VH-VL binders against Uroporphyrinogen-III synthase (hemD). Designs and how they scored, part 12

Target 1, 246 residues: Uroporphyrinogen-III synthase (hemD), of Chlorobaculum parvum (q59335)
Amino acid sequence: MKTVLVTRPKHQAAPFVRELEQYGLSTVVFPTIEIRPVAGWNVPDLTKFAGIFFTSPNSVQFFLKHLLQTAPDELKNLQQTRVWAVGKTTGQDLEKHGVSIEPLPKIADAVNLMADIDPAEIKGQTFLFVRGSLSLGTIPELIAEFGGTCVELTVYENLPPSLEDTQRVKDMLAEGKLDCLSFTSPSTAKNFFEAIGSKELSDSVQIAAIGTTTSGALEKMGIKVDIIPEYFDGPSFAKAIAEALK
Key: E = the ipSAE of ESMFold2; O = the ipSAE of OpenDDE; V2 = 0.75 times the mean of E and O plus 0.25 times the DockQ between their complexes.

## First folded at step 5 (VH-VL)

Design m12 (from d09 with heavy chain E102D S104Y, light chain S32D G93Y N94E; framework fv_durvalumab; at its last look DockQ between E and O 0.20; V2 from the best seeds 0.00; counts 0 for: pae E 13.2 > 2, placed apart)
Fold by OpenDDE, look of step 6:
Structure m12 (fold): chain C 246 residues (1-246), chain A 121 residues (1-121), chain B 108 residues (1-108)
Amino acid sequence: as target 1 above (246 residues)
Amino acid sequence: EVQLVESGGGLVQPGGSLRLSCAASGFTFSNYWMSWVRQAPGKGLEWVANIKQDGSEKYYVDSVKGRFTISRDNAKNSLYLQMNSLRAEDTAVYYCARDFLDWYTGYFDYWGQGTLVTVSS
Amino acid sequence: EIVLTQSPGTLSLSPGERATLSCRASQSISSDYLAWYQQKPGQAPRLLIYGASNRATGIPDRFSGSGSGTDFTLTISRLEPEDFAVYYCQQYYESPRTFGQGTKVEIK
């Protein structure tokens, strides 16, 4: 029996699962990551920080969105504070809000970012690290190591699959137990591969996309799409997958 | 180039009937769900109805159920909306839209220029 | 049905300025199921963004979408003269599909 991975949200997976099962296919439901804003945090007095670190576009987005809604006067303070960004996109997003950033590291990671900072500038100083729930603790650790203080502010959270589920999918892929990966939106595709952490798939795994938009997104990611339905809907998608896996 | 061209709009009295048509070109019409979306003068947008590729499924907004009938002719690349028992509140520009669905819901990636339906005494 | 509330009702800005438009849903929806449209006077709506953050074909990069849960945002980084229009959000998370009431971006 062939097995199909379903990446649709949990509440939307059931109808598609039923369609697939009608064709004698086994299914594994693996909802992809959802990003949500963290509620209940207040914009701190930014003047109290010697600098602020952003490590993702999402951190910038959610932080600034909340700032503009609840403490717009702090934007000026942000613009006057030393700001470090990891990655071009993060930096660009900050600049779009009039925030001047320190030079980007050559390699877009926290280690290299910190390597470019004079430890003397960290010692005795307090920094703000705007982060997501899954952000690495590299920056806070290094700040502490150099005698500084790092206040961490989580502004968004990821709702990824459980570690157990993620590992299960990885194991299934490695063991050749998955015959088809199905995607119904560009986001599901993106989030899936981010969660898995690799775009390398066995040739035995077929990639299915609900339509040309999703297919296009996958192709942009370097993923070859093997299955596209005749009609761009769930039942037709299931049929196409079933036919391809015969 | 994807094109959608509506026709059939006009002035009609309350209780009257009207049939709208939409001519599609520039894409494989039979591969897509199709929708009608309307916009009352000076107001926002309201989804009205959609139809599956083969016409086997049709869905409507509650306010038009029993009065409107969506249909299509894939051989003619045409979408239709039969409107019966028209009411003043049905007055709107009616747009034909290509319905990009991942299941039974989706967004509208292409729109016609619309045809005006005016229901008035 | 899911109700989408857009804010502000009217946004008066000058060319070159940044526009930020909000769309709030009455319940949490997946970001994959939120779209944005632009409508100019006398014209049909035009798809700008789908899946909350994906730019439709031919849409300039000054348009961007973001958000999750109940709060979504359309951003126009630098307004061009042709960007002054009404913008609608639309959810396709649940049937019936519904639109926001629109935000008018007008020239100051």
Scores: ipSAE 0.022, ipTM 0.549, lowest interface PAE 5.0, mean pLDDT 90
Fold by ESMFold2, look of step 6:
Structure m12 (fold): chain C 246 residues (1-246), chain A 121 residues (1-121), chain B 108 residues (1-108)
Amino acid sequence: as target 1 above (246 residues)
Amino acid sequence: EVQLVESGGGLVQPGGSLRLSCAASGFTFSNYWMSWVRQAPGKGLEWVANIKQDGSEKYYVDSVKGRFTISRDNAKNSLYLQMNSLRAEDTAVYYCARDFLDWYTGYFDYWGQGTLVTVSS
Amino acid sequence: EIVLTQSPGTLSLSPGERATLSCRASQSISSDYLAWYQQKPGQAPRLLIYGASNRATGIPDRFSGSGSGTDFTLTISRLEPEDFAVYYCQQYYESPRTFGQGTKVEIK
């Protein structure tokens, strides 16, 4: 009985797992893309900032959840300070909590957001940037360039697979218990090989990519792709894997 | 631009049969699952059936199983619904809808204008 | 099968007002698998929102979606005359895909 590694987030993996199992294949789910809240930070005194930046709905969600749980009286301070959001969803989440936001940029990115701010309003001022672990450094860099100070607060992070789960997958690879590794995006592939820490695979392990973008990323990493479906969708991907493993 | 055009609706007696067609254009038809969704007059939406890109898998709502058959012809960019043993409760506007590239997106991003099927004595 | 219950059944509002439409699932679902549609009289449905919060191509930014678990919301921030229509939520978390019964947004 052949076993396929599935690297999608758990909630997205279930339909693909069911397709693979209908073909008589076993599966191991090892998600390589997940996020979680960062523990151990405290809501700062928001009155000490000339303004606050959010660049993701995740940064708003995790910041406000923690604020409402641990320092709910700071919500009024947030409502009384200048707040920038890069995109409409980020801004709407803030507005649902009574937080007024500065005008949204026409193009939802940090460069365009910062271009709408007069540098004179930044010079000599201190700002808070509420961010994720992989957020770009554009806002802090431009604030510093304009003579301001940016305090960065990381409230969520991209979650690598646990060391325990990673070791289990390494053991299964070494023992010849995984017949196919399946990838549905460049990120799932990149994160997998970063977690495993090696690109060396037994010749018996087949590599499946859902489409050309994913196979191209694997090829750039020096990983030869054995399975690409005729159509770049989940059901066709499961079928291609099942046919190749027969 | 994506277009879906239904045809084949009409008036039919209970127990009768009707075959609906949907002509697709503006996208690679064979890359998508396709669905039929119906709406009884004055009522809400009900998914009826879908079919895999290559036609090898077909799924139906319980109320039409054994009576309706979905099919497709990728060479003609066409989707079909053969409806047999029609009942009064099958009276509805039938929409052709573009389903998903893969199972994980399961919403209907493009719809035809619909064709009315009336089943009455 | 997952039953979606929309409320209210009818929402009577004036142009310029904010509309808030609710969709409740009979069991918890992932936000990734909820969609919203608009249907004007005599027309086909049009996809507005997928994945609970992502606007479909060509949908104005006054439409937004939110929610998780069993409770989902469609918000129209300022109603335009063309927004008076029936709105449906749809789950695609499990088969069969199901729709809510609809909320009619009508002129007061």
Scores: ipSAE 0.000, ipTM 0.415, lowest interface PAE 13.2, mean pLDDT 86
Fold by ESMFold2-Fast, scan of step 5:
Structure m12 (fold): chain C 246 residues (1-246), chain A 121 residues (1-121), chain B 108 residues (1-108)
Amino acid sequence: as target 1 above (246 residues)
Amino acid sequence: EVQLVESGGGLVQPGGSLRLSCAASGFTFSNYWMSWVRQAPGKGLEWVANIKQDGSEKYYVDSVKGRFTISRDNAKNSLYLQMNSLRAEDTAVYYCARDFLDWYTGYFDYWGQGTLVTVSS
Amino acid sequence: EIVLTQSPGTLSLSPGERATLSCRASQSISSDYLAWYQQKPGQAPRLLIYGASNRATGIPDRFSGSGSGTDFTLTISRLEPEDFAVYYCQQYYESPRTFGQGTKVEIK
């Protein structure tokens, strides 16, 4: 019996698992990342900041949900404060709540966002950076370099797979119990190999990618892709894996 | 350019049968999942069934499972819905729709004009 | 089954005004899996938006979609007479696919 590793969240994995099992395959579900809100923080007094930075849609979502539940009066202060967003999606989420944003950078990253700000506007001022646990330290570092102060507020955490689940998958790989690793996005592939900590795989393990974008990301990582479906959908992916593992 | 044309609708007695057809043109029919979506008079849309590019996989909404059968003929660029044991609540305009399946579900990027099925005595 | 609830049921606005249509899901869904359709009287539905915010081919830029979690919005920035229609949201996060009950936009 061949065994396929499924890297999608359990809810989304269910029909794929059922179909693979109908083909006579065994499955192991190993979601490669989970995003969870951080509990127990209080909304700071937003009037004390010269500006507020958001670098992801998740930071906006978790911050605003908590603000609207615990300190809804602070929304008006947010709407009256200077706010920067690193990209269009992050900016749209803020604008939905009546928050005006400073002009977006041409390249949607923190370095280019900070490059568009006059250092004189940062010197001697205090800023809030609303972040996730795995966010880069670029904004706090550049604010400090420009002579400002950055208060960091972590509102969500990116949870890698549990150490227990990761060790189980590592053991299965070492024991030759996994025949195929399936990936449905560049991020699931990257996160999987970061969690496992190695790109060394037995030649008996096949790598399946749902489409050319995911396949291209794997190949950039030095991982050879063995299986790609003719159509980039779940049923076609399950069929391609089943046919390759016969 | 993309065109979907339904036919086969009409008046049928409860417990009766009806076969709907959809003629596709303007695209490579064999490259797409296809769906039937219905709309009862004055009401909203309800997905009914879909079928894989090669006809090997078919999915149905629970209320029609065992009564309706979706099929396709890629050589004729045609989609079909065989409707058996029809009930009054099956009365609706039935749309043929191109199913842009992203995972196990998807959205509908092109629709036909619909064919009316009336189940009444 | 995910239930989608649209509001308002009917929206009456003048040409040139902004229309904001809401769609609320009974459980959290990824924004990647929400679509919007326009249906004019006597016509088939037409895809406007997929993945909550991506405009379909040929759709004017006055149409935009946004939202995440349980709350999604379709915005028409400047209403035109041809925008008189019923608008439906649709989720494709979980099977079976479900539609909202629709919002009717009337131009006065």
Scores: ipSAE 0.349, ipTM 0.623, lowest interface PAE 2.5, mean pLDDT 88
ESMFold2 (binder alone), look of step 6: mean pLDDT 92; pTM 0.944

Design n02 (from c01 with light chain A32W S52D N92D; framework fv_clesrovimab)
Fold by ESMFold2-Fast, scan of step 5:
Structure n02 (fold): chain C 246 residues (1-246), chain A 125 residues (1-125), chain B 107 residues (1-107)
Amino acid sequence: as target 1 above (246 residues)
Amino acid sequence: EVQLVESGGGLVRPGRSLRLSCTVSGFTFGDYAMSWVRQAPGKGLEWISFIRSKAYGGTTEYAASVKGRFTISRDDSKNIAYLQMNSLKTEDTAVYYCTRDYEDSSGWYYYFDYWGQGTTVTVSS
Amino acid sequence: DIQMTQSPSSLSASVGDRVTITCRTSQGISSWLAWYQQKPGKAPKLLIFDADSLESGVPSRFSGSGSGTVFTLTISSLQPEDFAAYYCQQFDSYPITFGQGTRLEIK
């Protein structure tokens, strides 16, 4: 029986684990980041903002869940304000709640999002940036450069894996108990190797990446990628891992 | 406004073929997975098939009841999803709905945030 | 396949009543559950996703709760327009499966 390390956040891990286990694989779940809601914030009066920025699906989910529980009347204000999303998934999550978004940038990053906005629309205006604790400061910096004001609201935090869980995974690697390490994003790969503190792996350990972006990040770190699925989705990734570990 | 419009339903005899079309507007079609869900008269909902977005290779899945007989496809240049139904059985009699599917960044999660009006397929002698 | 069982299969209630519909799954699905409303002769409409998140435009009298294998949809004060069938749907694993439906009749 081969064992696969799943490094996805817990809320995304379960379906992938089930698929791997249906192929007869054993799994160990080791989220390389833990996403937790930040407590104690109040939904601001959304009518005070010229616009609102979201850069991750997590910021949408944590913000909207809290808004619907504590200030549901603000949803109509959100639906009436200008809202920007950095990428397709973030935009889809907003649109699911009846929130219209400004056009997506061609390259899904904050620099390209801000490049599509006329600086005259930013100057003298106040914007809300709904963020995680590790979000880059690109949006606030560019808003300030364009002469606007950015209020930042941190709605979730990213925590590293516990020292106890990290030691368990280190022990499993040393004992030859892991056959495959799976990565679904550049950040999960980077965080994994930083947590483990070593890039030296047994040749018997296979490295799986869900797609070319994650594979490219791993190779830039000096890590050889062994498994990439034909299609860059969870079910195809599980199938590719199962076939490689026969 | 998001709009899905099914067409191609009708009365057909067992063993014959029928092709359903779903024409969409109001969103970027190529960015979404699409499904077909059917409902037999007086019965509940049954998921039949989905096709993932082009970013995830347009891979397909089928319910066991239709696997080998039905084929889902898409034409992103025309904003149309298709369901080719071969070797039709009386048990295939249903209203067929086209849906827009939410999927996460890994293509894993699916629920249906917009539905078409449905097109009726009656398979009878 | 994950089997979805709704209780009750049919219910008669009066305007103003609190109505609860339960959905039970044959295996754990975390929070990967949606609820749909279908009025006679119409397509289904999404009400709730991720077990407890209210879809935009859906009245606040609708709410969802639960995790794992037991989920509930609650209508806190039934209105005449709520006469409909209700379906739960899991999206934890393939194939996608629905409950058999609960038909809600106003008197």
Scores: ipSAE 0.005, ipTM 0.473, lowest interface PAE 10.6, mean pLDDT 86

Design n03 (from c01 with light chain S31Y A32Y S52E N92W; framework fv_clesrovimab)
Fold by ESMFold2-Fast, scan of step 5:
Structure n03 (fold): chain C 246 residues (1-246), chain A 125 residues (1-125), chain B 107 residues (1-107)
Amino acid sequence: as target 1 above (246 residues)
Amino acid sequence: EVQLVESGGGLVRPGRSLRLSCTVSGFTFGDYAMSWVRQAPGKGLEWISFIRSKAYGGTTEYAASVKGRFTISRDDSKNIAYLQMNSLKTEDTAVYYCTRDYEDSSGWYYYFDYWGQGTTVTVSS
Amino acid sequence: DIQMTQSPSSLSASVGDRVTITCRTSQGISYYLAWYQQKPGKAPKLLIFDAESLESGVPSRFSGSGSGTVFTLTISSLQPEDFAAYYCQQFWSYPITFGQGTRLEIK
């Protein structure tokens, strides 16, 4: 039985594990980032913002959870303001709470989201960016460039994996018990190699990347990529790994 | 308002077939994965099948108890999910629920955020 | 298959009580657990996802906690409408499995 290391964040690992195991593969989950809520923030007066930006399902989840618990009356203000989401899942999570979103960008990233907004609508206005601790500065930078003001609210943080889990994975690598290391983003790859402290791997270990961006990041680190799926999604990635490991 | 409405249940004899339908409104059906979950009288919940959105190939999966006998399908133009049930057994007697599945940006499922009211299937001689 | 065991299988409680239901899994599932409420003759309703995240429209008296193999659903001050069956569900691994259910009854 071949064993695949899953490095996705905890909230995203389960469906990928399920799919890999349906192909007859064994899995070990080693999230290279732990997602945790940030405590102690207060929901701002949402009527003071011309619009609100969300770039991940995590930012929606942690923001709405806290809003519904501490300032439930602000939900109606959120429902009446302009809201932007970077991708389909983030948008759907907002719509579940009666929040209408501005049109999604064709490419699900912050650069393309901002490219679809007329700079005249940003000039002189104040916006809220609901973010994680490792979120890119693209939205605040472009808002400032267009003459607006961006208030940033960090609602979740990214933490490294535990020392205990890291040692377990190191032991498995040393014992030849891992056949494939899978990466779904540049950050999961970078954090993995930082955590284990070495880029030297046995030739028997396959390296899988979900797409060209992740593959490019691995190659810049000096890591050869063996497996890339036809489509850069979870089901296609699981299938590509299963086919390579048979 | 999100609504899922099941139909097609009823009384049927062992060995025969029945087709369930789930008609959906209030959301973009084609963007979501859909599942069927059943509950036998006085028993707990059992997941039996799901179908991915067409963006992820419309692929299907089945619980071992129904594999080879049941077929899940969807018609995105009509906002309907189907469950074709063949070679019915008395142990298939249950309320059948249609669900909307939480699907992340990679096309995976997590949990069932909306459920229909259910349709009763009774398999009895 | 991941086996899901709920305890207790049933309990009796009074309005205003703090009630806790436990779900134990046969293997580690991290945070990949949901809780559902089912009233007699009705479909299940999602209460909690990702072990601790409250679904929209669910009263704040419901809370979830836990990770790995032990999870709890707590109702801080039981209301008359809370008498129902409760189910945990893992979404860590195929096939998707549910706990056997906990029936909450009036004392």
Scores: ipSAE 0.006, ipTM 0.474, lowest interface PAE 10.5, mean pLDDT 86

Design n04 (from c01 with heavy chain S106E, light chain N92Y; framework fv_clesrovimab)
Fold by ESMFold2-Fast, scan of step 5:
Structure n04 (fold): chain C 246 residues (1-246), chain A 125 residues (1-125), chain B 107 residues (1-107)
Amino acid sequence: as target 1 above (246 residues)
Amino acid sequence: EVQLVESGGGLVRPGRSLRLSCTVSGFTFGDYAMSWVRQAPGKGLEWISFIRSKAYGGTTEYAASVKGRFTISRDDSKNIAYLQMNSLKTEDTAVYYCTRDYEDSEGWYYYFDYWGQGTTVTVSS
Amino acid sequence: DIQMTQSPSSLSASVGDRVTITCRTSQGISSALAWYQQKPGKAPKLLIFDASSLESGVPSRFSGSGSGTVFTLTISSLQPEDFAAYYCQQFYSYPITFGQGTRLEIK
């Protein structure tokens, strides 16, 4: 029985594991990126802010989930506050909860968002920036430059794989227990090799990429890709791996 | 707003055929997989069939209970999904719901985020 | 096929009560579980996906938890509009299967 390493985010791994196992393959799940809510924060009094900034769908999801669970009365205050979103998806997630957003920038980044705001509207005002742990400091920096105050609230974090899980995978590689490493995005590939600390693999280990973007990222890292499906979707990817490992 | 409206149900005798339609609005139909889920009177939910978006090859799957008798299809130009039901049995009596299926960016179908109102199919002589 | 068993099959409760419904699976499904609410004469409505993620527009009193083979749906403070049937659904393996349902009735 051949064994495939699944590097998809934990919450997305199940359908891929299912397909691989239906082909008679064994699987090991090793998420190379995990997004986790930050615990223990309290929803601030939203009436204290001249406006609120969101830069990712994750910041909206984790903020609203916690707000609705712990301070549902603040939803009305959020709906009456000026709210900025960097991109279309982030804005749509807010609008689903009755939150109107300020006009989106033409280029979906924080620099262009801030460029569309008159600095006079920022001077002397306090703003809330709802962020993840790896979010860039562009918004707080520009608010400060325009004479405003930015309160930052971190609502989720991006976590690397645990040291224990990483060591388990390293041991399996050293013992020849893994037959295929599968990657569904450039980030899963990059983070995997960063976590294990080596790009040197046994010739017996096959490298599978779901599509050309992921394959290109692997090749840029000096990793030869052995398996790419005809169609760049999960079921086609599982089938291609099963056929290659016969 | 997202709407799914089923039609084509009715009373039919065993061994006959019936075609159900699901007309959708409020989203880009061609980007979503679609399913049919049925519910017999006083019973629970049973998944029957799905059809993926054309971007993922328009592939189909069927529950064992209907495989070979039912055919799911779609017309993306008209925003309609169909269920062709052949060789109907009394056990096929149910309310039939059309659903919009969530797929992640890799084309996996997960769950049913919107449902139509349902159309009743009664197979009896 | 993955078998889904809900408990209880029926539950009587009062407005303001905390209600918990359990779903057990015949094999591990990770977090590949969704919960639906169905009111009499109406279509089901998605409440929770990926075991614990609240669908947009669903009241915060609903929450889901669990992984593997045991999952729970909790309503923290029952409202009159919450009296309905509730179904769990796995999307780990084909065919897609549902629990038999839990009917939540007024006490």
Scores: ipSAE 0.015, ipTM 0.531, lowest interface PAE 6.7, mean pLDDT 87

Design n06 (from c01 with heavy chain E103Y S105T, light chain S56Y N92Y; framework fv_clesrovimab)
Fold by ESMFold2-Fast, scan of step 5:
Structure n06 (fold): chain C 246 residues (1-246), chain A 125 residues (1-125), chain B 107 residues (1-107)
Amino acid sequence: as target 1 above (246 residues)
Amino acid sequence: EVQLVESGGGLVRPGRSLRLSCTVSGFTFGDYAMSWVRQAPGKGLEWISFIRSKAYGGTTEYAASVKGRFTISRDDSKNIAYLQMNSLKTEDTAVYYCTRDYYDTSGWYYYFDYWGQGTTVTVSS
Amino acid sequence: DIQMTQSPSSLSASVGDRVTITCRTSQGISSALAWYQQKPGKAPKLLIFDASSLEYGVPSRFSGSGSGTVFTLTISSLQPEDFAAYYCQQFYSYPITFGQGTRLEIK
């Protein structure tokens, strides 16, 4: 019986675990990304901002949930404000709620998003950055460099894995009890290797990535990827892992 | 403003074919999976098929009741999803709904956040 | 296939009542459950997704709870427009399956 490490967020792990177990595989769940809402913030007066930046689907989801529960009238102000999104998924989440977004950057990162904005549009203006606790400071830094003001609103927190769970996974790796490590995003891969503190793995451990973006991130870290599904979805990923571990 | 409009339904004899169309507007069609769900007169909902977005290879799945007889497809340039129905049976009589499937990027969560008004298919002898 | 069983199959209630509908699954589905409302002659409308998340535009009197194999849809203080059929749906495994429906009728 082969054992697969599942690194998906806790609330998303169960469907993947079930698929793997249906193929006769054992699983160990070690979420490397756990996110939770930040309590105690109030929706600001959105009419006070020249624009609003979102860099993750999580920032959109947690911001809009809280807005709809505590200040639903502010949705109209959000729909009338200039809004920037770093990537397609973040933009789609905003569009679902009738929010128009400024054109997406060709490369889905904050540096390229800011590069597409004329600094004259930033100078002397105030912007809102809706963020997670571990979001990069790129947007606030560049807004300040261009002479603007950036108000930062943290709406969710990233929680690291517990030290106890991390030690258990380290012990399992050392004892040869894990046959495959599965990753569904660049962040799950980076967070995993940061948590365990080592990139040294036995040659018997296979590395599975759900797609080419995650695979590319692993290879940039010096990690060889063994398994990539034909289609970048969960059911296809579980099947590819099962076939490789036969 | 999200809209889905089904067309192509009608009265057909058993053993014949129909093609249903679902024309969408108000969102980036190519980024979403699409499904067909049917409802026989006075009965509950039955999922028939879905087609994933191109990012997930445009792969398809079918309910056992229609596998081998029905084919789902999409034309992203025209914002249209299709359901080709072959070898129709009287049991296929239903209202057919087109749905937009909301899923996370891993493809794990498929629920139907927008539905069309439905098109009626009647298969009678 | 995952079998979805709703209880009750029908119930009668009055405006202002609190109503609870239960959905039971033949195997564990984590939180991969949605609830829909369907009025006569109309398409279904999404109410709840991921077992407990309220869809945009749905009144707060609707709430969902549960995980694994037992799920509940609750309507507090029933309004006249709430008399309809309600369906649960799992999206844990293919094929996608629905409950048989619960008809909510005026007492």
Scores: ipSAE 0.000, ipTM 0.463, lowest interface PAE 12.3, mean pLDDT 86

